# Ledger of designs, part 34: VH-VL binders against Uncharacterized protein C28H8.2

Target 1, 141 residues: Uncharacterized protein C28H8.2, of Caenorhabditis elegans (q09243)
Amino acid sequence: ANFISDPRSMFPKMVRTKNAFHFLQYFMGTFRRMFRNKTEMIEHFNYYDDQVKGTDCHIQEELDFARFKSYFDRYTRTHYNPEIRIIFAIMTKDSSHMTVEFHVTSQSWFGFEDHFHMIIRAVNDENVGWGVRYLSMAFNC
Below, E stands for the ipSAE of ESMFold2; O stands for the ipSAE of ESMFold2 at other seeds; V2 stands for 0.75 times the mean of E and O plus 0.25 times the DockQ between their complexes.

## First folded at step 20 (VH-VL; framework fv_lecanemab)

Design z4 (at its last fold request DockQ between E and O 0.73; V2 from the best seeds 0.00; counts 0 for: pae E 5.0 > 2)
Fold by ESMFold2 at other seeds, look of step 20:
Structure z4 (fold): chain C 141 residues (1-141), chain A 128 residues (1-128), chain B 112 residues (1-112)
Amino acid sequence: as target 1 above (141 residues)
Amino acid sequence: EVQLVESGGGLVQPGGSLRLSCSASGFTFSYYGMHWVRQAPGKGLEWVAYIDYSSDTIYYGDTVKGRFTISRDNAKNSLFLQMSSLRAEDTAVYYCARGRFYYSDTKTGEYTDYFDYWGQGTTVTVSS
Amino acid sequence: DVVMTQSPLSLPVTPGAPASISCRSSQSLLDSRGYTYLEWYLQKPGQSPKLLIYYGSNRDSGVPDRFSGSGSGTDFTLRISRVEAEDVGIYYCMQALHTPFTFGPGTKLEIK
């Protein structure tokens, strides 16, 4: 089930969905908004499973939820004007898993452009909807 | 369970028209591009037409271009093939087939696909 | 249009023996990302076709591991390591890179 951040709301604001296109839109939308403040970052990470795991091309050990949040916390303090595009999104035959590659660009100090690729594997949980289970990041690889 | 069910086949005279339908269930129809593929009696498979999830991109095989129109109604989980100016060579079993889920914001790649689910087919016979 | 050919067109095999079907395209089936858009379909007697292999070598769900696809560019092979009675039917290769998509003529596999 989807849950809201404000108990008085009749409708979810930033909750998960079982619709693939809505998930992609919400994931990208909250990704862009997390550059604004801590509250918006919390809403983006609502789309990540607590058990999320993954890798970065520069780091040998597996990363978890806390490490990914730390990476994005640092990144959003030093970058602005993010742009995120889907390179591809594909889904398993049973519609239970989706693999998505994003290309992210942003500006850093005095407007210099930076970029990286991000690959997610999302799982459509029967009770909660689409959530990120695995995340791989390629900064300057 | 994914299910595709064709209907609307039958006997028709040369020069006539028919409309085929395909009813989809067991999946979110609006995610997927859809195809028609046909098989003449005793012959191999021939790709007929494609329509993407939003009806923005449509392709036809050379033998049917200008005579057939593919369409879909996502609200009704339905795919259609309007056939006109029918010829004896259009005699075949017509299958609807589901394409893959594939999305890209760049839209710069070549269109590609595979047909992971097929219906049972509906038979069209064009004869005097 | 891309012309697809298959050999042999008829393939009688002894139960339990390996089988190999060749497919050739008149144009390369590699895209700019290095993916190969060659598929194999099996049509069993009296049935509609079913996806067997996609992207040249990936088995669809539920397809036994005795089926394997290989090749790239213009030359492709479907191999069955140990033919079983339920494998009889017509095997089609198809290219799905260049519209219009085109099928090979089919290879009829039979138990002898």
Scores: ipSAE 0.295, ipTM 0.694, lowest interface PAE 2.5, mean pLDDT 85
Fold by ESMFold2, look of step 20:
Structure z4 (fold): chain C 141 residues (1-141), chain A 128 residues (1-128), chain B 112 residues (1-112)
Amino acid sequence: as target 1 above (141 residues)
Amino acid sequence: EVQLVESGGGLVQPGGSLRLSCSASGFTFSYYGMHWVRQAPGKGLEWVAYIDYSSDTIYYGDTVKGRFTISRDNAKNSLFLQMSSLRAEDTAVYYCARGRFYYSDTKTGEYTDYFDYWGQGTTVTVSS
Amino acid sequence: DVVMTQSPLSLPVTPGAPASISCRSSQSLLDSRGYTYLEWYLQKPGQSPKLLIYYGSNRDSGVPDRFSGSGSGTDFTLRISRVEAEDVGIYYCMQALHTPFTFGPGTKLEIK
């Protein structure tokens, strides 16, 4: 699919939605599928704004799109059997922002279970719909 | 823009029944949990009932549990309160109120809310 | 049920003067993530209640910055830095952590 992240582009992102529940379903579905291969990871990262920023509790510096993609590329090479569920999702009164906490479980090679929390802030762009603007990850925090 | 309009209030005898309705517009109704709150004449506010966006989680105040039933129809953007076995102390203005957007897969009992939009209220009088 | 109390129950105020209203809960309103589930509502004469403060200290949109909420655990305060005529009404605190949700008895603010 033709993915252009500029909100003023003539080619808006076709995989996004303005429906909050569809976004949550698609984000989680593509998250699970990105463990298969790089093509599926591209589908998941279509839900992240190019300007996405965030943190990890073990990293002092702010993370960006490239760092998150690099992190998940590494993580998916060493983990399998992912499951993701919503701890909570809340939305601002004007329906423009949503905060979501996910609990993620997976298995490392040789079957040891790993798990962590992700907190996202998503923004409902009027042209393309919901996209992740901030992501915070908490591995064993 | 956001509007909540209650209806169905009136005069009923003790032991009687009444059904209140709330019509919602100006927002995506199916995203939000909904509440009923009442205010007896010259008294403070009392929370009555809550229903979540899918009708899976329902809570009642102690004074109405077993006598009132909250329900919703998301296709019609409507909230309802079926009131039975009415008593004089049920006399009040009944408000429909919108909760915040909140969703959880865990479905633990930790629900919390605030009421950001209220209707105008509908008056129920239980008297002979 | 969580019992909510307010003081004073009646508050006559000179225009332009500050005012404060105390609210106490019988249980902590702090959750495990650090959110405080104490809210303030204002009911002006002849009107429906309106949300004023949520999460203990956050003003709802359109609420003037002369209103502020503070407090922790079980003790909470609503402060108006300069009371205006349009502030007349009944102020209710409410706890929204423990079902059933419960309101305080209200504080009636009047211009003296």
Scores: ipSAE 0.102, ipTM 0.678, lowest interface PAE 4.4, mean pLDDT 85
ESMFold2 (binder alone), look of step 20: mean pLDDT 90; pTM 0.922
ESMFold2, look of step 22: ipSAE 0.011; ipTM 0.602
ESMFold2 (binder alone), look of step 22: mean pLDDT 89; pTM 0.916
ESMFold2 at other seeds, look of step 22: ipSAE 0.224; ipTM 0.677
ESMFold2, fold request of step 24: ipSAE 0.060, 0.000, 0.066; ipTM 0.662, 0.497, 0.659
ESMFold2 (binder alone), fold request of step 24: mean pLDDT 89, 89, 89; pTM 0.917, 0.914, 0.917
ESMFold2 at other seeds, fold request of step 24: ipSAE 0.006, 0.285, 0.033; ipTM 0.531, 0.722, 0.643

Design z5 (from u3 with heavy chain Y59S, light chain L97T; at its last look DockQ between E and O 0.03; V2 from the best seeds 0.00; counts 0 for: pae O 14.9 > 2, placed apart)
Fold by ESMFold2, look of step 20:
Structure z5 (fold): chain C 141 residues (1-141), chain A 126 residues (1-126), chain B 112 residues (1-112)
Amino acid sequence: as target 1 above (141 residues)
Amino acid sequence: EVQLVESGGGLVQPGGSLRLSCSASGFTFSYYGMHWVRQAPGKGLEWVAYIDYSSDTISYGDTVKGRFTISRDNAKNSLFLQMSSLRAEDTAVYYCARGRFYYSDTGEYTDYFDYWGQGTTVTVSS
Amino acid sequence: DVVMTQSPLSLPVTPGAPASISCRSSQSLLDSRGYTYLEWYLQKPGQSPKLLIYYGSNRDSGVPDRFSGSGSGTDFTLRISRVEAEDVGIYYCMQATHTPFTFGPGTKLEIK
């Protein structure tokens, strides 16, 4: 047992990518697709470590993997036409850790635009590649 | 460490009912899809049923469809198999098994079973 | 349903010798992206099954390098390069390309 995700959790061919650009493309791509159905939601969460933790500015409790899934299950049922963009990305020189901020927009009831910011910290595991370790979300805060 | 422990097996008459349970520990149960697999005495393995992490996707093998119901309680880290209209052919050791869930290019799912319980024995006999 | 067959059904082997188990499916297990959803499980005497190989050729964590899986389409092979006493048991292939998932009949490996 270790704290890093099982290679069998990867969407393509069992192994996550060690390439930072491919990871970001896959993360954003699967994020958009999870709005289509619950099966594709599971594909997006293949990029999250099982021990992922994080916060949301409107929720006092620490969030874990299950709570993030539940949050996005609810969000994707009421929103459509998602767009996700990188605001910034920084990476350690050895490419072992990165921090990325995304801006997410979507449409909701009557076509009104919603948005929020999402900050991830990801770790590049030697055997399996990049995975999300921490997630912070900011809805209207 | 990942542990899966089945319970609820026993002797039951044909046409009867039985409820199996599987208790999970050592991992976050709500992240994983779960399966039941059975093995008749002296026979091979047969896939029985699948349930995803939120109980939205559920599937059954042809031999049990309409008679068995898979369910889960994520708050109690528990998986269940409600068996009804039991037949002699349902006599087997029943295993719970952990899966993940992958989306195939045909719109179906695929999986593999990385952890198995010790099994619980169901005997259907008059 | 996809019918899986295995040969041989019984495989006595002397320690240190190689062993090979064949698995055949009634339909192709290859998807359009190049993935093959064929798995191998070992059930040792008195134990529950354990995953050996997933997706045709990938070893599960802790599986020794002497185990290898190969094949594509409808014909698959599990090879043990040097059989040890601890390898005794029944080896099952399973397909997970088509619902419902189906197992082969098993191959009993014994030390002679």
Scores: ipSAE 0.006, ipTM 0.554, lowest interface PAE 13.0, mean pLDDT 83
Fold by ESMFold2 at other seeds, look of step 20:
Structure z5 (fold): chain C 141 residues (1-141), chain A 126 residues (1-126), chain B 112 residues (1-112)
Amino acid sequence: as target 1 above (141 residues)
Amino acid sequence: EVQLVESGGGLVQPGGSLRLSCSASGFTFSYYGMHWVRQAPGKGLEWVAYIDYSSDTISYGDTVKGRFTISRDNAKNSLFLQMSSLRAEDTAVYYCARGRFYYSDTGEYTDYFDYWGQGTTVTVSS
Amino acid sequence: DVVMTQSPLSLPVTPGAPASISCRSSQSLLDSRGYTYLEWYLQKPGQSPKLLIYYGSNRDSGVPDRFSGSGSGTDFTLRISRVEAEDVGIYYCMQATHTPFTFGPGTKLEIK
């Protein structure tokens, strides 16, 4: 099995993979499911390193794990029917790093369609597998 | 706009061979596992085969194992099913389907089929 | 191979009434993480199948909330709280815990 338990995770029963394709499938799958309940959100955030950093185009300061989780917790309370698609994916030749851009759409409870772009940088850790190290969001940019 | 289009169905004699194709568009084909599923006339669905994105993991249903070969060409966004030693019971509509691919903790994989083609009909002659 | 059964095989229902379809597996579909790899598909007349429910209870994108899945281990249920004309078709359960993946025989839902 390519699954690896991550002892650094706040959710140690959650597993990661060293396979890039499986990581992307799991990342997108758990992303969609986090809109349904808090247990599914916990599963999605297993793929983020606890040291994750990033930006949002409307926020001047660097964001961290807690800020990203808070943002998505609020977003999923007001939106439903998510779709997520890969726009591009680039991996280093040694399969140790990847950069992926996603396009996300969803509906608000007033029926408007919202969208944003996410760019992740993920690292294939030798001990635990792929995890998101950096996240950039472009909501209405 | 995800599309899957099957082709290559037709009439074939028992014991014959046929190659089905599935053309993919609207997504990065090389990132997804692919399945074949069939439906005999007036009958239910039967899972036929699976191939992962790199062709490392391949699985077959019991009724086709040893007679059918699944393959893919990621440069051409194409999935294939080579069928040989065809029997009357292989008469069906054949669908290609896109998988999401997850590992289970039983040492196997798990999946669900979020997009399906329109199907191509294979008839093994009377 | 895991054998899947469904009941009823034919389900006539009055418009606006609830409907319930049962699915049973010959082996447990539960993994150690608490996931159940059971799916529901709907095949409308003249169409290819479409995903409704994955992992026993999760609705696919665009599936109305009147559809719900429940169950554990070997016994599963798809419920439609209020049947509409567009819900007619054949409903299949499928297990994806064990290779080969296997479908139930289908339940044909019709409006009386």
Scores: ipSAE 0.000, ipTM 0.519, lowest interface PAE 14.9, mean pLDDT 82
ESMFold2 (binder alone), look of step 20: mean pLDDT 91; pTM 0.933

Design z6 (from u3 with heavy chain Y103I; at its last look DockQ between E and O 0.06; V2 from the best seeds 0.00; counts 0 for: pae O 13.3 > 2, placed apart)
Fold by ESMFold2, look of step 20:
Structure z6 (fold): chain C 141 residues (1-141), chain A 126 residues (1-126), chain B 112 residues (1-112)
Amino acid sequence: as target 1 above (141 residues)
Amino acid sequence: EVQLVESGGGLVQPGGSLRLSCSASGFTFSYYGMHWVRQAPGKGLEWVAYIDYSSDTIYYGDTVKGRFTISRDNAKNSLFLQMSSLRAEDTAVYYCARGRFYISDTGEYTDYFDYWGQGTTVTVSS
Amino acid sequence: DVVMTQSPLSLPVTPGAPASISCRSSQSLLDSRGYTYLEWYLQKPGQSPKLLIYYGSNRDSGVPDRFSGSGSGTDFTLRISRVEAEDVGIYYCMQALHTPFTFGPGTKLEIK
């Protein structure tokens, strides 16, 4: 297979892809499935490096994976029926880095529609494939 | 260097209780699932319990279910096993082991134990 | 529970000779994606167990290439191409697909 292990993954010895198109499909597909149950959440987080860092527009300091996991866990407990729209996906000329912005629309248990933007920055390691190194969240910014 | 150090073993009477601990270092403890595995004298290995990194998912082996409680304190890099209603057959060396939290294609949890402690001995005898 | 069996239970070998250990599960350990949830552990005398093989055939980091795992479904084999003195110990297979996870009874490898 085109998947290879990533020692920077939260789940070493799991396989990733080096194909940019497959990475986007798998990342977005597993993102949707997180809303269904916690067992499917682990498949999504396989694409994050354990060094992943990021920001949220309402939070002054840098966030790590544990904090992002907590946000996703809380969000998926209170929301359902996610729809994802990719705003853009841009790669460096050497195909080693990618930036993706996407918009998520979902429904809360109170029936209100909610939405936010995500920006991810991923790195295509020659040995292990695409992994998310940085992400930024924009809830109601 | 990944290190796991068990403690709290000892001699207890049948029906008694004992609390084991496992101290972790050399890795980010809160990112890993953890297991207890035991080995009775002269016998093979028996999986005892699992706890995920957030304590949301917990599984027990059939022989200890209802009597043992696994827990963790991520702030202290510590894993625990509270044992109650102890029996002679619980006499064993108890190992803590580091795992990951993987999912099979049928949604079943799977794992492998890449680092083990040196074990702590529990003896249940009158 | 999935029952794991191993054969032989005791395996005396001459240094430098090959060795094979068989493991059988009462249920299939193969998923539809081709992953095999069978692991091998070695417990050397006086030590805690150590991971040798995961997913049926993958060696853990630092495991010598003279160890190999094979098999599919319910039948598995650990092979050592040339047994060395440091290979003495008890070899356990474990299934990691069906909770609770279960070990085989162990195979004691010793030098004769």
Scores: ipSAE 0.006, ipTM 0.549, lowest interface PAE 13.3, mean pLDDT 82
Fold by ESMFold2 at other seeds, look of step 20:
Structure z6 (fold): chain C 141 residues (1-141), chain A 126 residues (1-126), chain B 112 residues (1-112)
Amino acid sequence: as target 1 above (141 residues)
Amino acid sequence: EVQLVESGGGLVQPGGSLRLSCSASGFTFSYYGMHWVRQAPGKGLEWVAYIDYSSDTIYYGDTVKGRFTISRDNAKNSLFLQMSSLRAEDTAVYYCARGRFYISDTGEYTDYFDYWGQGTTVTVSS
Amino acid sequence: DVVMTQSPLSLPVTPGAPASISCRSSQSLLDSRGYTYLEWYLQKPGQSPKLLIYYGSNRDSGVPDRFSGSGSGTDFTLRISRVEAEDVGIYYCMQALHTPFTFGPGTKLEIK
């Protein structure tokens, strides 16, 4: 496995890649694993740019890296058995930008199935590889 | 390295049924949408059906809608086409084709077929 | 359904000569973000089809640079700058924007 780290990260990076398939495999894999423990969550956030921005339909303010991390820290404490699947993925002809929609399911402490959609925009930086620049969460809204 | 191998073709009478299989290897099957495409003898290509990676989104060509069912088993790296109410015009070589994970952002399915199997022949005649 | 047409349907070519194949769609293949969903496939004698061009102009890996795709909207062209013996076969255009996906009738390229 070849590794690219992002020197701009305030969160320790483990692996980045310039390969689009590997990025999606690792993003989804680390997403699932972050439900196991804090160390695995660090792996997942390796794929987010420090300047990541986004929205959630239940939160009116624009979200940043720290708030996404806080959201998923809370979510993974109350949910388990995650599944994440690609709904669509598109990439620019020059392979510099990608938009991906995921469907995420999990189970809550009460055993109810929760689900939501997540849309990312990722950028293939020439020096560090693919990273998430924008994230939109559509939790049942 | 990437391989798609179709099987299950044969001779069948009009009104009959047949099940085609496609075995995938050399790639992570569960990450890709899959297609069936057919070619009647001496004729051009016709798209038949699509199934996404999780079987949530399925599309059919107009000539087969209601008669054919596409399915997949990701644990076995296998794609299937259940054909029923077969007609003479269903006579063709049937190809399994790998879709890319690129999907139209307008919500309509779009793809291109970067790997094709060798095909399996279905003949519908009396 | 989107109707795809090709011309010519039969294309005999002298080795080393250029060739052009036209493809026309009954509806625009341009999506709202500017992507063109037009693809070209080659089926060599006795073989399965193979991807040549995607998104109207991008060559698939391993496709020689003598192949080029162009066009937008409803009118598209595949060009071969110098035809070689290995280029014989049937060339299909396909639209992948509007379900059901549809192929052109094919253009049979032959060496004279």
Scores: ipSAE 0.000, ipTM 0.511, lowest interface PAE 13.3, mean pLDDT 82
ESMFold2 (binder alone), look of step 20: mean pLDDT 90; pTM 0.922

## First folded at step 22 (VH-VL; framework fv_lecanemab)

Design k1 (from z4 with heavy chain K107E; at its last read DockQ between E and O 0.86; V2 from the best seeds 0.00; counts 0 for: pae O 3.6 > 2)
Fold by ESMFold2 at other seeds, last read:
Structure k1 (fold): chain C 141 residues (1-141), chain A 128 residues (1-128), chain B 112 residues (1-112)
Amino acid sequence: as target 1 above (141 residues)
Amino acid sequence: EVQLVESGGGLVQPGGSLRLSCSASGFTFSYYGMHWVRQAPGKGLEWVAYIDYSSDTIYYGDTVKGRFTISRDNAKNSLFLQMSSLRAEDTAVYYCARGRFYYSDTETGEYTDYFDYWGQGTTVTVSS
Amino acid sequence: DVVMTQSPLSLPVTPGAPASISCRSSQSLLDSRGYTYLEWYLQKPGQSPKLLIYYGSNRDSGVPDRFSGSGSGTDFTLRISRVEAEDVGIYYCMQALHTPFTFGPGTKLEIK
């Protein structure tokens, strides 16, 4: 869009990258850091497109940027010591789309281990680089 | 445009050595595993060797194992095949080919691929 | 090593007619996740091979929809619903599950 105003403009957009390995490193690094504070959560959400959509296997309605942020805000208040690993990352022949599955583990506030899977579809925008267009979360599915 | 250009082919005596090169352009070379595939005159295709994006995983076909060495230089967007102890049956057109983009932190060793771009080939002739 | 066979080895076809090429592997090409690692390549006269079908049935980008792949396990088929003059060349199947990767002997398609 050519318009200045964006309902989510209060989140600073970090410089994205067109390099696929840097995107994966930065996405995972900022994911781990969002458990520290709200400022780091804003940094992680720079990698989500404004139009991001997605699902959770236990939630019937689609999720958008604001709902994903609310979900992770609640999750990071009750969990710590995150670990995130790539199960697989694949890219289309034209290098415009990437599908990545992550396995995430963390500890709950009583110290029990928790885990879930997260699948993203990322799009390499010609102007700004890789961003998450779609996110599916699956824990205990 | 994605391009792969092989070079270094020629005539060599049995028992001799030759080094093939493949120059890559039009894509990020360091993302992809790379292959050599050969085709003997009037014959079908034979997979020769594979090297992953970081040179950590390397596989060879049975007919060349121990005699050929695949390598790459990501800074120069180049793939290489060092051939030694050459035999008449190594006479072929040698192609470099690009593998798929694939990465995993957790995969324990299953390797699969397909070759979506191929070079024009360079001819190696092993003859006395 | 996995042995790949193809039938027929030579396939003369009238323009506009359908064509079918069979490929058989000596071992299953199904992985633990349910994917099939059988590819088809076309080598036109004087050219390098190019990918047609990957994972048994997926067309590579730019491949016309008249090409289709099918089969699983050890038996596979490439079908061309309507052969055109540009389809002339040698068709190879390849297995890419069990190293070393192996190709079939090729099927030469010719227009009559």
Scores: ipSAE 0.245, ipTM 0.713, lowest interface PAE 3.6, mean pLDDT 86
Fold by ESMFold2, last read:
Structure k1 (fold): chain C 141 residues (1-141), chain A 128 residues (1-128), chain B 112 residues (1-112)
Amino acid sequence: as target 1 above (141 residues)
Amino acid sequence: EVQLVESGGGLVQPGGSLRLSCSASGFTFSYYGMHWVRQAPGKGLEWVAYIDYSSDTIYYGDTVKGRFTISRDNAKNSLFLQMSSLRAEDTAVYYCARGRFYYSDTETGEYTDYFDYWGQGTTVTVSS
Amino acid sequence: DVVMTQSPLSLPVTPGAPASISCRSSQSLLDSRGYTYLEWYLQKPGQSPKLLIYYGSNRDSGVPDRFSGSGSGTDFTLRISRVEAEDVGIYYCMQALHTPFTFGPGTKLEIK
C-alpha cells in the first residue's frame, strides 16, 4: 500500500486501486455501506481526492470535500435501502481519466422512493490509483 | 503504445478451418470489447464479430453465424477467431480492432461502439 | 440490416481544394439522448483503416481540424476544408446503433 500525505491529516490515506473495474466495484460497495454508520462513510470517502470539487443542481455554490461529506452525512440519516448502478462508464484513450454516471435510489423516512443521478470524474494517479476529482449530483434535475 | 498483431492466416480449401489470433499490448486488454472486421480483395469493410471484456456478450455478422467462433484469453492478452466451413467468400484480410471502453449495469445486450485501434491484418485465402 | 450508402464513390480533388463526402443510412442513427452513432474511417493505400470521426462529429485524437463531420438522423457529411496529399485513400462511414454494424461502400479520394 502506498500512502499520500495530506497536511491537514494525521494519517495518509490508504492506497486505492489502479484497476478501473475494481475501483467501480469498491466505490459502489462503500457507497451502499456508508448508509450503515459513520465508520463506513469514512471508508467511502477514502475514494475522494481531498481537492474534489463539484456541483449539485439545487445548490448554487461549488461543493468541496467537506460539503460533499456533510451532504451525504445528512442524506444517509434520512434515507435507507440504497441501490447504486452504473448508467455508463467511459475512459480516455490513455486510461488516465474516467467519467461515470450512476443512478442512485433509496427510500425516504415515509417509504417514498427517492432517486438521483451522480456523475464523477476520476483520475488514475500513478502512485495510488483511481480517485474522484469531480462530482456532480442531479437530484430530479 | 497500443498494438494489435494478427496471425494465423493462410491458404485453405473450401470447407476447411483456420484459427486466427490477435495479440494485444500497450493497454489493459481486459477493459475492452474486441472485434474482427474483414475486407475482401478490392472490396469494402465488413464487420465480423464482437466479444465483450468478460466474454459474456458475443455478436456475429449474419454471413458468419454458426461457422465462426470469437473468443478471448484475458490472461494472455489474446483474441481469437475460430473459422470453420470456410467458403470462397470468406477470402479477405482479417483485422482485429479495439472497441471503446464502455460499461453499464443498466443496459444488458445493447451494444454500440467505434474502433479506435486496428491491427495490420492477416490474409485468409479460400480457394478451390 | 441497416443499409449505408455513400456519394460520390470516386472523388478526384485538386490539392488545397475542399471536399465533401455524403453518407446515408436506411434507418435513423439518432438515439433518445441525442447521440448520433455514425463514424468515419480512412483507409490510406496499403494501410489498415483508421478512425477519423465518432458520434457523427467528434474527431479522434490526432485528426486535423480540417476534417469535420455533420448531419443527423439519416443524412451525414464528412468535410475536408483543404485536401492534402496525405488525405488520399478510401473513406468509409459506419453505423454503430443497430447490430449488425454496417459500413458504407467507401469513397475513394484521389489527387487530380
Scores: ipSAE 0.296, ipTM 0.734, lowest interface PAE 3.4, mean pLDDT 86
ESMFold2, look of step 22: ipSAE 0.254; ipTM 0.674
ESMFold2 (binder alone), look of step 22: mean pLDDT 90; pTM 0.916
ESMFold2 at other seeds, look of step 22: ipSAE 0.180; ipTM 0.653
ESMFold2, look of step 23: ipSAE 0.006; ipTM 0.542
ESMFold2 (binder alone), look of step 23: mean pLDDT 90; pTM 0.923
ESMFold2 at other seeds, look of step 23: ipSAE 0.207; ipTM 0.691
ESMFold2, fold request of step 24: ipSAE 0.249, 0.000, 0.210; ipTM 0.701, 0.516, 0.698
ESMFold2 (binder alone), fold request of step 24: mean pLDDT 89, 90, 90; pTM 0.913, 0.915, 0.925
ESMFold2 at other seeds, fold request of step 24: ipSAE 0.215, 0.033, 0.170; ipTM 0.701, 0.624, 0.694
ESMFold2, last read: ipSAE 0.287, 0.265; ipTM 0.729, 0.708
ESMFold2 (binder alone), last read: mean pLDDT 89, 90, 89; pTM 0.908, 0.916, 0.914
ESMFold2 at other seeds, last read: ipSAE 0.164, 0.192; ipTM 0.690, 0.695

